# VH-VL binders against o27280, part 383

Target 1, 266 residues: o27280
Amino acid sequence: MDSMNVPEVLEIKRIVEESESVKTFIFSWDFRREVRPGQFVMVWDFRDEKPMSVSLIDPVRSEIGISIRRVGEFTDRVHGLSEGDLLGIRGPYGRGFELMGRDILLVGGGIGMAPLAALADEATARGMRVDALVAARTADELLFLDRLEAAGVNISTCTDDGSCGFKGFAHERLLTLEENHDMAAVCGPEPMMFQVMRILDERDVPAQLSLERYMKCAVGICGQCCLDDTGFRVCAEGPVFWSQELSRVREFGRYRRDPAGRRVPW

## First folded at step 15 (VH-VL)

Design za25 (framework fv_libevitug)
Fold by ESMFold2-Fast, scan of step 15:
Structure za25 (fold): chain C 266 residues (1-266), chain A 123 residues (1-123), chain B 110 residues (1-110)
Amino acid sequence: as target 1 above (266 residues)
Amino acid sequence: QVQLQQSGPGLVKPSQTLSLTCAISGDSVSSDSAAWNWIRQSPSRGLEWLGRTYYTSKWYNEYAVSVKSRITINPDTSKNQFSLQLNSVTPEDTAVYYCARESPRDYYGMDVWGQGTLVTVSS
Amino acid sequence: QSVLTQPPSASGTPGQRVTISCSGSSSNIGSYYVYWYQQLPGTAPKLLIYGNDRRPSGVPDRFSGSKSGTSASLAITGLQAEDEADYYCQSYDNSLSGYVFGGGTKLTVL
């Protein structure tokens, strides 16, 4: 196979603890290889592999970062690793975000802020004005606020419990924000993304949304990331889709699929 | 304000060694944020990358497959320069030779070039 | 023959838009960044575009780059007489383990 389909064994250069449940693993990267915000890599711990979004793209330091939330056996093992340990990395895979215009809105929920943090860095480096709505259940789960602030991003926060910023959901907070963005990028739980998409569509703001659905492999033959009524494969045609592409997908925000491909309600 | 200044003879006989030097100002040859390249240009082959040298914890060299058996690129930290040696030259090695810097900030694009040296391989 | 394919020539008149294509494969452009260089007669190449679509300081905004799949394009809007030059695309090739250049496009301003 080509080099994109073979894991490269990389040393963990640095680990940043983003929260109690999220760490960013930083690796040296050969920036002759293209990597774009919104793309993902397959992370291999020499037992299992899982898809993880690229959350840091730093050509000045020759580093990429991969942010991982502790949610199961694989991620629990990876969280137990230290600087100097090795991981296999395949990729990057998927469509990245496309930037247009001068003003961008980012709407991130939980770990969905990870690919958006990389996009924020790119947008600010290009001279764009960046507004970010960062949503989480509690203040302690808001991610990348210091990094976004350092990049010059205008930040609004939203927590379900009201412990930081607006009390409520991302889409409720969005209704109180200014309407004049050239584009938006959204990543988080699908119910949140569906509600946000509807508001942006009503405002005629073109939006890109990242679907980080459960999948077993990064190659298109896995079938687990196929959308019900379009045949789009998240790992092949996604994970980033324009809102116009998703508005006609009946399962978006309503259903997910288990490893056997069966529909499971959110 | 990084500048690259080339020096070396413009005429080399077949079977001899071609030697060129690239002096660096405004940056360090051992900077871990740069790599140093040799590139040549001829009417028949166009632009052709020959190789690069760079420092992290130690020196690394990468060479194009077409010249790998004949080429050596040597950094010299005391003089802040790097050189090209190309052994057993033939008339096919006649070209304008350039040194160039690449840096991660420009995604390893060749952002600074030397003035070029025309090397003619002829008896 | 060069590994990356460019048309040997292109032309336009002042004020027009011209595009120069660069075609590769999955081993180069499909996986690696594309760069563009401008070479005026008698001078060294100058970096014009890096990272597919970014400009170094001092490059006018009428120059832009794009990439889709295994192909890239350089666009020049508001063409000027001083844009008459040779243009080269460049990428990295993993099967050759080295940098590769296009054959160059001679742009003539008519």
Scores: ipSAE 0.562, ipTM 0.789, lowest interface PAE 1.9, mean pLDDT 87

Design za26 (framework fv_libevitug)
Fold by ESMFold2-Fast, scan of step 15:
Structure za26 (fold): chain C 266 residues (1-266), chain A 123 residues (1-123), chain B 110 residues (1-110)
Amino acid sequence: as target 1 above (266 residues)
Amino acid sequence: QVQLQQSGPGLVKPSQTLSLTCAISGDSVSSDSAAWNWIRQSPSRGLEWLGRTYYTSKWYNEYAVSVKSRITINPDTSKNQFSLQLNSVTPEDTAVYYCAREEPRDYYGMDVWGQGTLVTVSS
Amino acid sequence: QSVLTQPPSASGTPGQRVTISCSGSSSNIGSYYVYWYQQLPGTAPKLLIYGNDRRPSGVPDRFSGSKSGTSASLAITGLQAEDEADYYCQSYDNSLSGYVFGGGTKLTVL
């Protein structure tokens, strides 16, 4: 257990360019240690440490993958690394997705497809029928389509600009999809997840949602910005939550918190 | 179909060396996705993992702390087998000994087992 | 003593559900996958469950595994006479740097 709190220095075995702004870094992994879709690791570049979702879990090849979007100084440095370079990996941490039933709907937006890609591999390996709704602003930002197709996933796409698939938002596309599912898993921008959750609740489909902003809280870092006004504390249980748990969180889908803890509308 | 066939003496005297062999068919002992284990079972101690050997770029051996000073597990690629040697045996080493495969290594568990060999340590 | 704790016995009647527990600590089950093995009299153990809750090909879906924190369980629904056997859990222990087994549970089908 203590060894999960100390970074292990691992060699980057392979780098996959997923898009202009996203890369997947692949490492050898000892699969005696549990790794579940929906969990994250702390990635250490020997200067800063940031939480990143596990996007590939491949016990046959003994590999894990971590998908990183370029958004700032830390991620710019990591994107500059090459195969053979070293990174520190600590974890995994957090509550992973649970699978139940015979069919599952995945709804992912942007980088939120990263943990869902790992879940898709798990669900298909279990013999589940997997339908994925992959959403992005443009076609170039749709992630993991080739991997999902190779896994036998039934794919629907939507883009805000209409450059691939349905023109519109994920929840608008979901309304045109007729089939009910035993469960759903959702990851992406919080406003998208809120709208999707409402539709799934009306269809009586139990859903699990992954909230990136709560990943740090899952490693024992507690902050006031992760607490709701109703007295329900979500930060210790993340990043994956059931939809019924999130229905009690006042700020979900309505506002976020800045670094000072102030409420800011989405 | 992968099969593991065990051979070796069923009676060993105290202080001597226990030697068992596990012959592999349907897979390669040097498969880079597999690991090859020895486990024993006795009424007093239950199931005990003794160690394993596996190949990636080179051979690796891992041994249980309880037997580490007395145990050697050796792969033989030419015969497609792996063996167990346990030195300085005592009556407490009396057990049914099994060989077993993990594939994929680490994750899948011990998916194929040999038939077992009862080894009695007595004078 | 065994590193992982199982009840020494369990029993049920045909058609019923039986659950076998396996308790460990943060050095084993809390961080590592759990496996379950079935051993029929006079035979080698057979892998029933890997990766906490996955079944190998050929294992009926009435066998299921689960894990929460430092404990795991094996559930058998629709119990059949042929399920009468010894059941063992297994994990890895980082303080021992090796695989560890539970003490085993003898399941009797009444």
Scores: ipSAE 0.659, ipTM 0.841, lowest interface PAE 1.2, mean pLDDT 88

Design za27 (framework fv_libevitug)
Fold by ESMFold2-Fast, scan of step 15:
Structure za27 (fold): chain C 266 residues (1-266), chain A 123 residues (1-123), chain B 110 residues (1-110)
Amino acid sequence: as target 1 above (266 residues)
Amino acid sequence: QVQLQQSGPGLVKPSQTLSLTCAISGDSVSSDSAAWNWIRQSPSRGLEWLGRTYYTSKWYNEYAVSVKSRITINPDTSKNQFSLQLNSVTPEDTAVYYCAREKPRDYYGMDVWGQGTLVTVSS
Amino acid sequence: QSVLTQPPSASGTPGQRVTISCSGSSSNIGSYYVYWYQQLPGTAPKLLIYGNDRRPSGVPDRFSGSKSGTSASLAITGLQAEDEADYYCQSYDNSLSGYVFGGGTKLTVL
């Protein structure tokens, strides 16, 4: 009955070191249960639960992967685990990405490449042409390049410091790329996504954007999940939104709200 | 080129045990990614999943609640087949019985089916 | 009764688009993948759609699947006489811990 909202205790089958700060934890998964790129799961270490995007969906091997960046006490504990150790997983939750057309542009910043890596796998499996713009602060923070290349994705990179690819921000690199896509998917820091969305809107490319900042709420009851103008609850209605939906939200890309409801700039 | 070939009696008396086999060619019953299903079909109840068997590090069996007390599904690696035994049959068990493969299991659905065996339960 | 609800019949003429619905609940279609099977008279069912909207090799692209919330649909475009068959949806149900099928839809091509 309520088994969909109870954590399943799963054994860590394999751990992939993606960078110094990011690991992908791989679990066996019962693929009768639907999992879509853009969805997240709650990861339980038997003390705390945190939302993490699904970064690998592999029905052939019966595996899912979740990529976790080390940013605090919970993620430090999880990074200390080994193959054979146990974690609780529940979900998946949220709306996934929708695919349409023949050509897709992916624009990812940092850990935002995690849900986009899963989407790239699905898009290529559906015969779509996939172009990815992978952005990070430095070369060693670029994620999933080997996996994207193996999937046949056309990759462009940019780093803030110029250590790999274009020197500059994702939106600056995007201005130098071709305008010829049926859709786009974007995930990364909100200021980056706002700038990218503006360019895609001018090019009449429909875009989906993932608002991962709200995933730490109590799945649909957190005040930060409610967007300023529309009352969207990111955990219930997102985290993935079409650009047309986000263009009506004055808050997007400009400020967020703390628990007291006050505006906090990015 | 995978084929499933069914065999077993077409007539079973009430209270007896129904026994069917499904012989596999072009694949292994112990294939790690496969699951092996029994499904039946009757005009009154339509398609009904009865259960499945599959191998990972050991054999697992899953059975439909409606038949769980009466059903056994057994793999036989030496003969590359799996069987269905359904105890204490009644006329309501009259149906066409199918074996079917999932591969990879779960996500891909039942991609290869046996020819079907009509089993009539009557005195 | 069937856990998944399909209309008992559907009909169309050659060249038309026909849709067959499959309605369930949060315990099945709402959380689990949907499969579709075609059954010609006197034959075993044939897998048409898996993973909600994926086609096995050899299934024409005239057949497509979709899922929205707790319901799924099979669409057949450019309907042909050979499409006359029974169609079944399938999902998993967590309350029953097993696979469930719809009651089937008899498609008649007029």
Scores: ipSAE 0.768, ipTM 0.890, lowest interface PAE 0.7, mean pLDDT 88

Design za28 (framework fv_libevitug)
Fold by ESMFold2-Fast, scan of step 15:
Structure za28 (fold): chain C 266 residues (1-266), chain A 123 residues (1-123), chain B 110 residues (1-110)
Amino acid sequence: as target 1 above (266 residues)
Amino acid sequence: QVQLQQSGPGLVKPSQTLSLTCAISGDSVSSDSAAWNWIRQSPSRGLEWLGRTYYTSKWYNEYAVSVKSRITINPDTSKNQFSLQLNSVTPEDTAVYYCAREYPRDYYSMDVWGQGTLVTVSS
Amino acid sequence: QSVLTQPPSASGTPGQRVTISCSGSSSNIGSYYVYWYQQLPGTAPKLLIYGNDRRPSGVPDRFSGSKSGTSASLAITGLQAEDEADYYCQSYDNSLSGYVFGGGTKLTVL
C-alpha cells in the first residue's frame, strides 16, 4: 500500500505570519521521505481538501512549511487555527523543480513566491548563485524577502503601484536585468509567467514554470487537470513544466477554464 | 568530532547470545539530533540493517523484521554507549557488525561508523 | 537477495566516467531518499552521497548522485585508481519499516 496516498494527521508546530493575508503552517516531517521544492501536498481540514505548495523544506529542524493565502471558506478556516491544532497532510505530489548549472533566476508573483522560497533555500545550499525577482501588486504583498536575504539571495523587487522597488510588472523589470543565467524558475499569475517565459526564451535561458491553478484537480480527473493541446495531467506530470513544453499549449497565458471547462479570458 | 568505538567477543557458540557495545565520544547517546544503528555485513546477505535506538521524550527502538524476535538494542546514558544483543545465534549470524550514527536533521544520513567487529558463530 | 538491485560489478579506466545503478520500487526509492557508500578493502563503509545527490564534506565533486522514479545512479567522473572499491546504495522501505541496501557493486579500475 502506497502510504503517501493516505492522509497523515499532523500537529501544527508553528505558524509564521508572512503578511496580512498569508500564513506559513509548519509541521514536523520525517526526512527519510522525499520532498522537493515545487511539489505540493493535499491539506485536509476534516471538511475539505485543497492542494498547497511546500514553501519550507528544513531537514535541520525536521520541518516542512506550507504557505496559505486567505481567499475563501477553506483558507479562512485554516487561518483560524492555532499552534497545536491538527490538519491532514497527504503527499507530496508532482515532479518538483530540477536544478542545473551554477546560477538560477527566480521570478515570483504574490503567493507564487512560496514554492520558489523553498527552491531558493535548496539552490543556495548547493552553492548556486541565486537572483530573485519578487513581484506583487503592492509592497505588502511582497513575500519572503527576509528569508531570501538571510539565504544570501540577490533580490530585485517590483510592484504594480510602485510602493516598493521598480514600478511596473515583473516582465518589465526583467527587461532591465540583462544578466545571463543557466536556468530560471517562475511561479505566479499565468499572464505574468507567459510574458516572463517569452523574454527568457529570447535569452536562451531554460525555464521551469509552476502551474499552481491546475493543482486544483489533483485528486481526480476533470477538465481543469488537463492542458488543452498536449493532454498533460498537471497533478501527474506537473505542476512544474519546462518552458519548451508550455510553448506548445495554446491555453497558457491566454485564457483559463471555469468549472464547466469553458474558456474564460484572463 | 564524533567517534564510535566497538567492543565485544569475536567468537560466539550456536544457540548463545551475541553481545556487542558501541561507545560514543563527541556526542550524547540521548541527543535528540541522532539515532544509533546496528548494521551487519556478510558475504551471503551483504549489508543488512538490524535496528536503531533514539531519544526524543522517551527511548524508541525499531528493529528489522528478519531479526525482530531475537534482537535488543539498549542505550546506556551513564556510559554514553549503546549495545546489541542477538539471541539464539546460528552460523548465519556470522558477519562484521557495525554501529553507526544516523543524523535525522541531515536527511537521516549515517555519517559516522564504528570500526566494525567480526563475529564468528561456530562450535 | 537484496531488496535494492545493483549490478554486481562495474569497470573503467582512469579518467573515464562510470555509472552504477540502483533499482527499487515505489515502497522504497520511489518515495524515500537514496544514500551511497564507498567501502575500501578492510574498512567500514564511508558515506559518499546522501539525500539523493548531496555530498558530505571531504567527498570530491567527481562523485554525484541522481534519482529518477524508482531508480538511482551514482556517477564517478575522472575515474582514479583509488576509486577501486565496493559501492552500496541504501534507502528506506515503507513496507518493511526499515532501511534497505543494495547488494553492492565491485568497481574495478583497469
Scores: ipSAE 0.670, ipTM 0.844, lowest interface PAE 1.3, mean pLDDT 88

Design za3 (framework fv_libevitug)
Fold by ESMFold2-Fast, scan of step 15:
Structure za3 (fold): chain C 266 residues (1-266), chain A 123 residues (1-123), chain B 110 residues (1-110)
Amino acid sequence: as target 1 above (266 residues)
Amino acid sequence: QVQLQQSGPGLVKPSQTLSLTCAISGDSVSSDSAAWNWIRQSPSRGLEWLGRTYYTSKWYNEYAVSVKSRITINPDTSKNQFSLQLNSVTPEDTAVYYCAREYPRDLYGMDVWGQGTLVTVSS
Amino acid sequence: QSVLTQPPSASGTPGQRVTISCSGSSSNIGSYYVYWYQQLPGTAPKLLIYGNDRRPSGVPDRFSGSKSGTSASLAITGLQAEDEADYYCQSYDNSLSGYVFGGGTKLTVL
């Protein structure tokens, strides 16, 4: 029997309100069990189970954090919970980020900053120089800026409306940043990730991208977890992929699939 | 610098209780990020973890299945030490016994070790 | 018999790269961090590697760890005479609810 496949019922130790729509739920964790930035867990509210990225990995305090955006019935119920309440946690699952070289660029959009915040902590603990480009629609939707600053990360921001930092999209801001990096990690809306990947490829910077779009079905049989031409299941072979792997996927950055598996343009 | 100093008898008769103490300097036994371990090494040179004690909001003890029925690990905050009691010893308990710290606990491994105590169980 | 399997011996010459393997299962190395210890004759073990691939302060950078699936490896580059010692891997085993060690590898520098 593999204890990773059985939910552990954990008490919510602390809740951090990250924004109007995002909370981080913090649990005690046994750090003899491996957990890596870029991995996800299944969160079970004793009614439904949903995949959530790990956003805090703190082995000194023996804590993990899971950041959840309020977008539907499950997340509304979880947001209604308080410190001391219980949730089931199963995992971790998926391929985590790999770190190499001396410096890393993080490019995150919205809730995509969640796995990148955990990665920033690990990269800084390993002595790497970390630059982060944090993108959102508005200033109120920029996430983890205080955590990144506390970790010593060099932060650039952009918002669609210009309410904080550069006015424009992440890829437009990236074009004004000409620093070379040994690697990059990218997580956010797929159109953003596609544009960022193209720029990093032109700069010869190897990039890892985390695909959030189809993490709803962690059991891997559902078409929502599959990448079109390759048959890769995000929960089985991702969610983290190298840019050279994603360049072979016809679907990436061009169209998505609805619950029926039908192609829908971005 | 953190140091662990072991004390206790090196000869124990079969059926008696083996008792060892590990005195801590440079850290507190109730440090909330530490764990305090007992490990033994048999004449075959195999390392065997026996158990650990650690403090968060309360004390926790974890014991290896092979010794769980006869082992007790006790912290003593007033003397800044922790002890090992192993009941009903047999010649198979003959080993070098080590105490060791994890700090921080779990991920970081056993960073400081005591000098070791050879305990011979014979009649 | 140990839960984690190491070769009982390894050897190399000064300046060579040597690798020591540690094989487990999904109940230990497959899900839990791996540690490595060096033991010189007559001394307590010394922590060399924690968290699969991290070095404590004071451990030379010629020691490195790696993990893939249910197996881990300790690599020593630029082998030196003072590296002659016993090496032990450690992980946690969920079926035993405790730490487990490998049987140890005696490294001889020729």
Scores: ipSAE 0.755, ipTM 0.892, lowest interface PAE 0.9, mean pLDDT 88

Design za30 (framework fv_libevitug)
Fold by ESMFold2-Fast, scan of step 15:
Structure za30 (fold): chain C 266 residues (1-266), chain A 123 residues (1-123), chain B 110 residues (1-110)
Amino acid sequence: as target 1 above (266 residues)
Amino acid sequence: QVQLQQSGPGLVKPSQTLSLTCAISGDSVSSDSAAWNWIRQSPSRGLEWLGRTYYTSKWYNEYAVSVKSRITINPDTSKNQFSLQLNSVTPEDTAVYYCAREYPRDYYAFDIWGQGTLVTVSS
Amino acid sequence: QSVLTQPPSASGTPGQRVTISCSGSSSNIGSYYVYWYQQLPGTAPKLLIYGNDRRPSGVPDRFSGSKSGTSASLAITGLQAEDEADYYCQSYDNSLSGYVFGGGTKLTVL
């Protein structure tokens, strides 16, 4: 029996308020158990279970962090918790990011910076040069800038409204940035990721993209996390995919499916 | 730098208790960033983990199932050391015994080892 | 028998690439990090690789680790005479609630 399928009840050790809508919940972790940037865990509040990306991997402190944006009933309840309260954690699950080469570009939108912040820590620890493009609608939605700076990351910002850095979208900012990277990692709204992927493909930069679509199944048993043309199960074969894999997916960047299977534009 | 220095008798008779000590320098045995292990090596069984001790808010011990009924690992904060007691030894317990540190920075790898102590169990 | 399976021996000549495999199951390598240790004759094992593919300070980049599913491998490129040693993989096993080692691979440099 694989005991990773059974949730462990863990105490919230610390809560970091990243923004008005985002908190990072920090737990003690047994680092004999593998966890990699790009993987996710199932968070259980004893009523509902939801997938959340791992945003902090700190073996020195024996801690993992899970960053959660407030978007609905489950996340509202979790945001109401305090240090010392309990949550169930199951996992980790999914394919993590792979690192290659000497230089990496990170492109993150909103909460998509959460798994990329963990990746930035690992890449810098491996001696890679890390450039990050951090995008959000407004300045107060830019996440992890202090953490990235502390890690030695070269940071560029953009906001839709121009309240911080470049005024415009991530792909527009990317067109003005250095083109010399051995790989890239991208996480954020799917339309943003699609546009960024196109630019990276033209530059012959291999990219990994993390899909944060709604998932009901942690181990890929249900079809709700399945991608349209390929049959990929996001929770089993993803959430991280290479750009050449996603270029074959008709849905990517164009539409998603609701629980009834209907096409819903982004 | 951290160093582990082992001491204890190299000969022990069958049915007696094997007793070894590992002295720590450059770190604290009660450091909540480390765990302290005993590992043995024999030609017939290879490398075999025996157990670990570590401190967070209190002391914890974990032991390999094969020796759990016979083994005790004890930290001593005043001497900054930890010991191995293995009861009712048989010739099958003949091995080189190592103490080793697990450290979180290295994902709890055995990053520092003592020099090893050959323990022969014979009459 | 060892819980993790390694070939008992491997060999190569200077300059060659040698790989040493380590096979386990979902209760160990499938869920837990893999570590590799080098043991020169008459010495304690020395940490060579941790966390599947990371090197401690002082270990040459000729040594690399990888992991896929329930198996791991150690690769040595540009083999040197001084690499002649025993190599052990190690992980944790949740069904045994303890650390497990491979049986070791004796690497001979011809």
Scores: ipSAE 0.593, ipTM 0.796, lowest interface PAE 1.5, mean pLDDT 87

Design za31 (framework fv_libevitug)
Fold by ESMFold2-Fast, scan of step 15:
Structure za31 (fold): chain C 266 residues (1-266), chain A 123 residues (1-123), chain B 110 residues (1-110)
Amino acid sequence: as target 1 above (266 residues)
Amino acid sequence: QVQLQQSGPGLVKPSQTLSLTCAISGDSVSSDSAAWNWIRQSPSRGLEWLGRTYYTSKWYNEYAVSVKSRITINPDTSKNQFSLQLNSVTPEDTAVYYCAREYPRDYYPFDYWGQGTLVTVSS
Amino acid sequence: QSVLTQPPSASGTPGQRVTISCSGSSSNIGSYYVYWYQQLPGTAPKLLIYGNDRRPSGVPDRFSGSKSGTSASLAITGLQAEDEADYYCQSYDNSLSGYVFGGGTKLTVL
């Protein structure tokens, strides 16, 4: 067992309230150990362990951030914690995003903006031009806008209800945006990602998509982590996949699996 | 701009203690986020990291397993420098010794190096 | 012996692309960042690449780093006579709890 598979008990240094339902928990990190945007860690509250994407990577301050949406008993308990409290962290796990070219398009929906915020920081630090399309149901659910603005990112927004930016869905907004990007990265609800992928494929923009729905299990040997017709394990071979890899997967964008492994339509 | 300046003897007899000092300008030895390292280089072994010292709320020292029983790295905040002591030297300790900074600590090893000090261990 | 493995020598002619490899294991490169240093004769090593693929200010863009699995590489495009030097990779090793270096590669410009 290497040190990556043993939880380290870390103190919560700072908590940032991103929205009514989302908080970012910030921890000290040993940056000899590689961590890349698109990777996740297992967060342990000494009762349950859940996978969470890394949303902040700050080597200058020696900090990582983990953004957590309140959706159930585990996340409700974690949201009740304060600065100075302890959590177990192990990882990072999974394949991270790759950066190439001069410009990148980020398309994020809801909490899917969390790994993309970390990617935006890295892309801007590398001198890339970054365009971000940030999507949510309502204006108060748009995440990381101040952080993206501070990084010099060119931001477009859309909300289902029209309360901020374009009224409609991410793929509808994308059709009205410039076609010229060397690559794209996409994270959010799977139906959104499927529609966005189709548009980017037609534009010949290579895209990376993060499939975080399977990260309910510990890494490696969970059958639920497999994609239907390819045998890919999201925890072991993802969560980030190129669009060309996902084009072969009939499950992507069409159905999901419940905790019992049953197919459920989106 | 950061500069590291080394001083110490060029010849040490077997069984004696090798002592070197690295003086820092342009940064503080107790600077938060920095770490201060000793590295040596020999034709037979190449580059070898020996250890580091750094300050957060207290001083920490970390040493390479190969020298851990013989090595001490000491910061001196009043003189803004740090030193290396290596006990019970043998001819195998003959090398060019460098001090070097990490900043930020852990992520950015060895952004500035001292000029190097050739130490010969011979009777 | 060095913990990280590099070829002892590499060569090229002006204008060519040269790649220098650095091979490790899961205890080092597989989990930790890789760094590259250039050492000219009679001088201290100079940081050339940090964080796998980033350049410090003042390093020409013809130097690039990459990492895949337990291996890393340094690429030099548009090779120039002044690039003749020793090149070292470096990472951290968790089993040794310390920084580790490659054995070095002597690059000759023909």
Scores: ipSAE 0.651, ipTM 0.827, lowest interface PAE 1.5, mean pLDDT 88

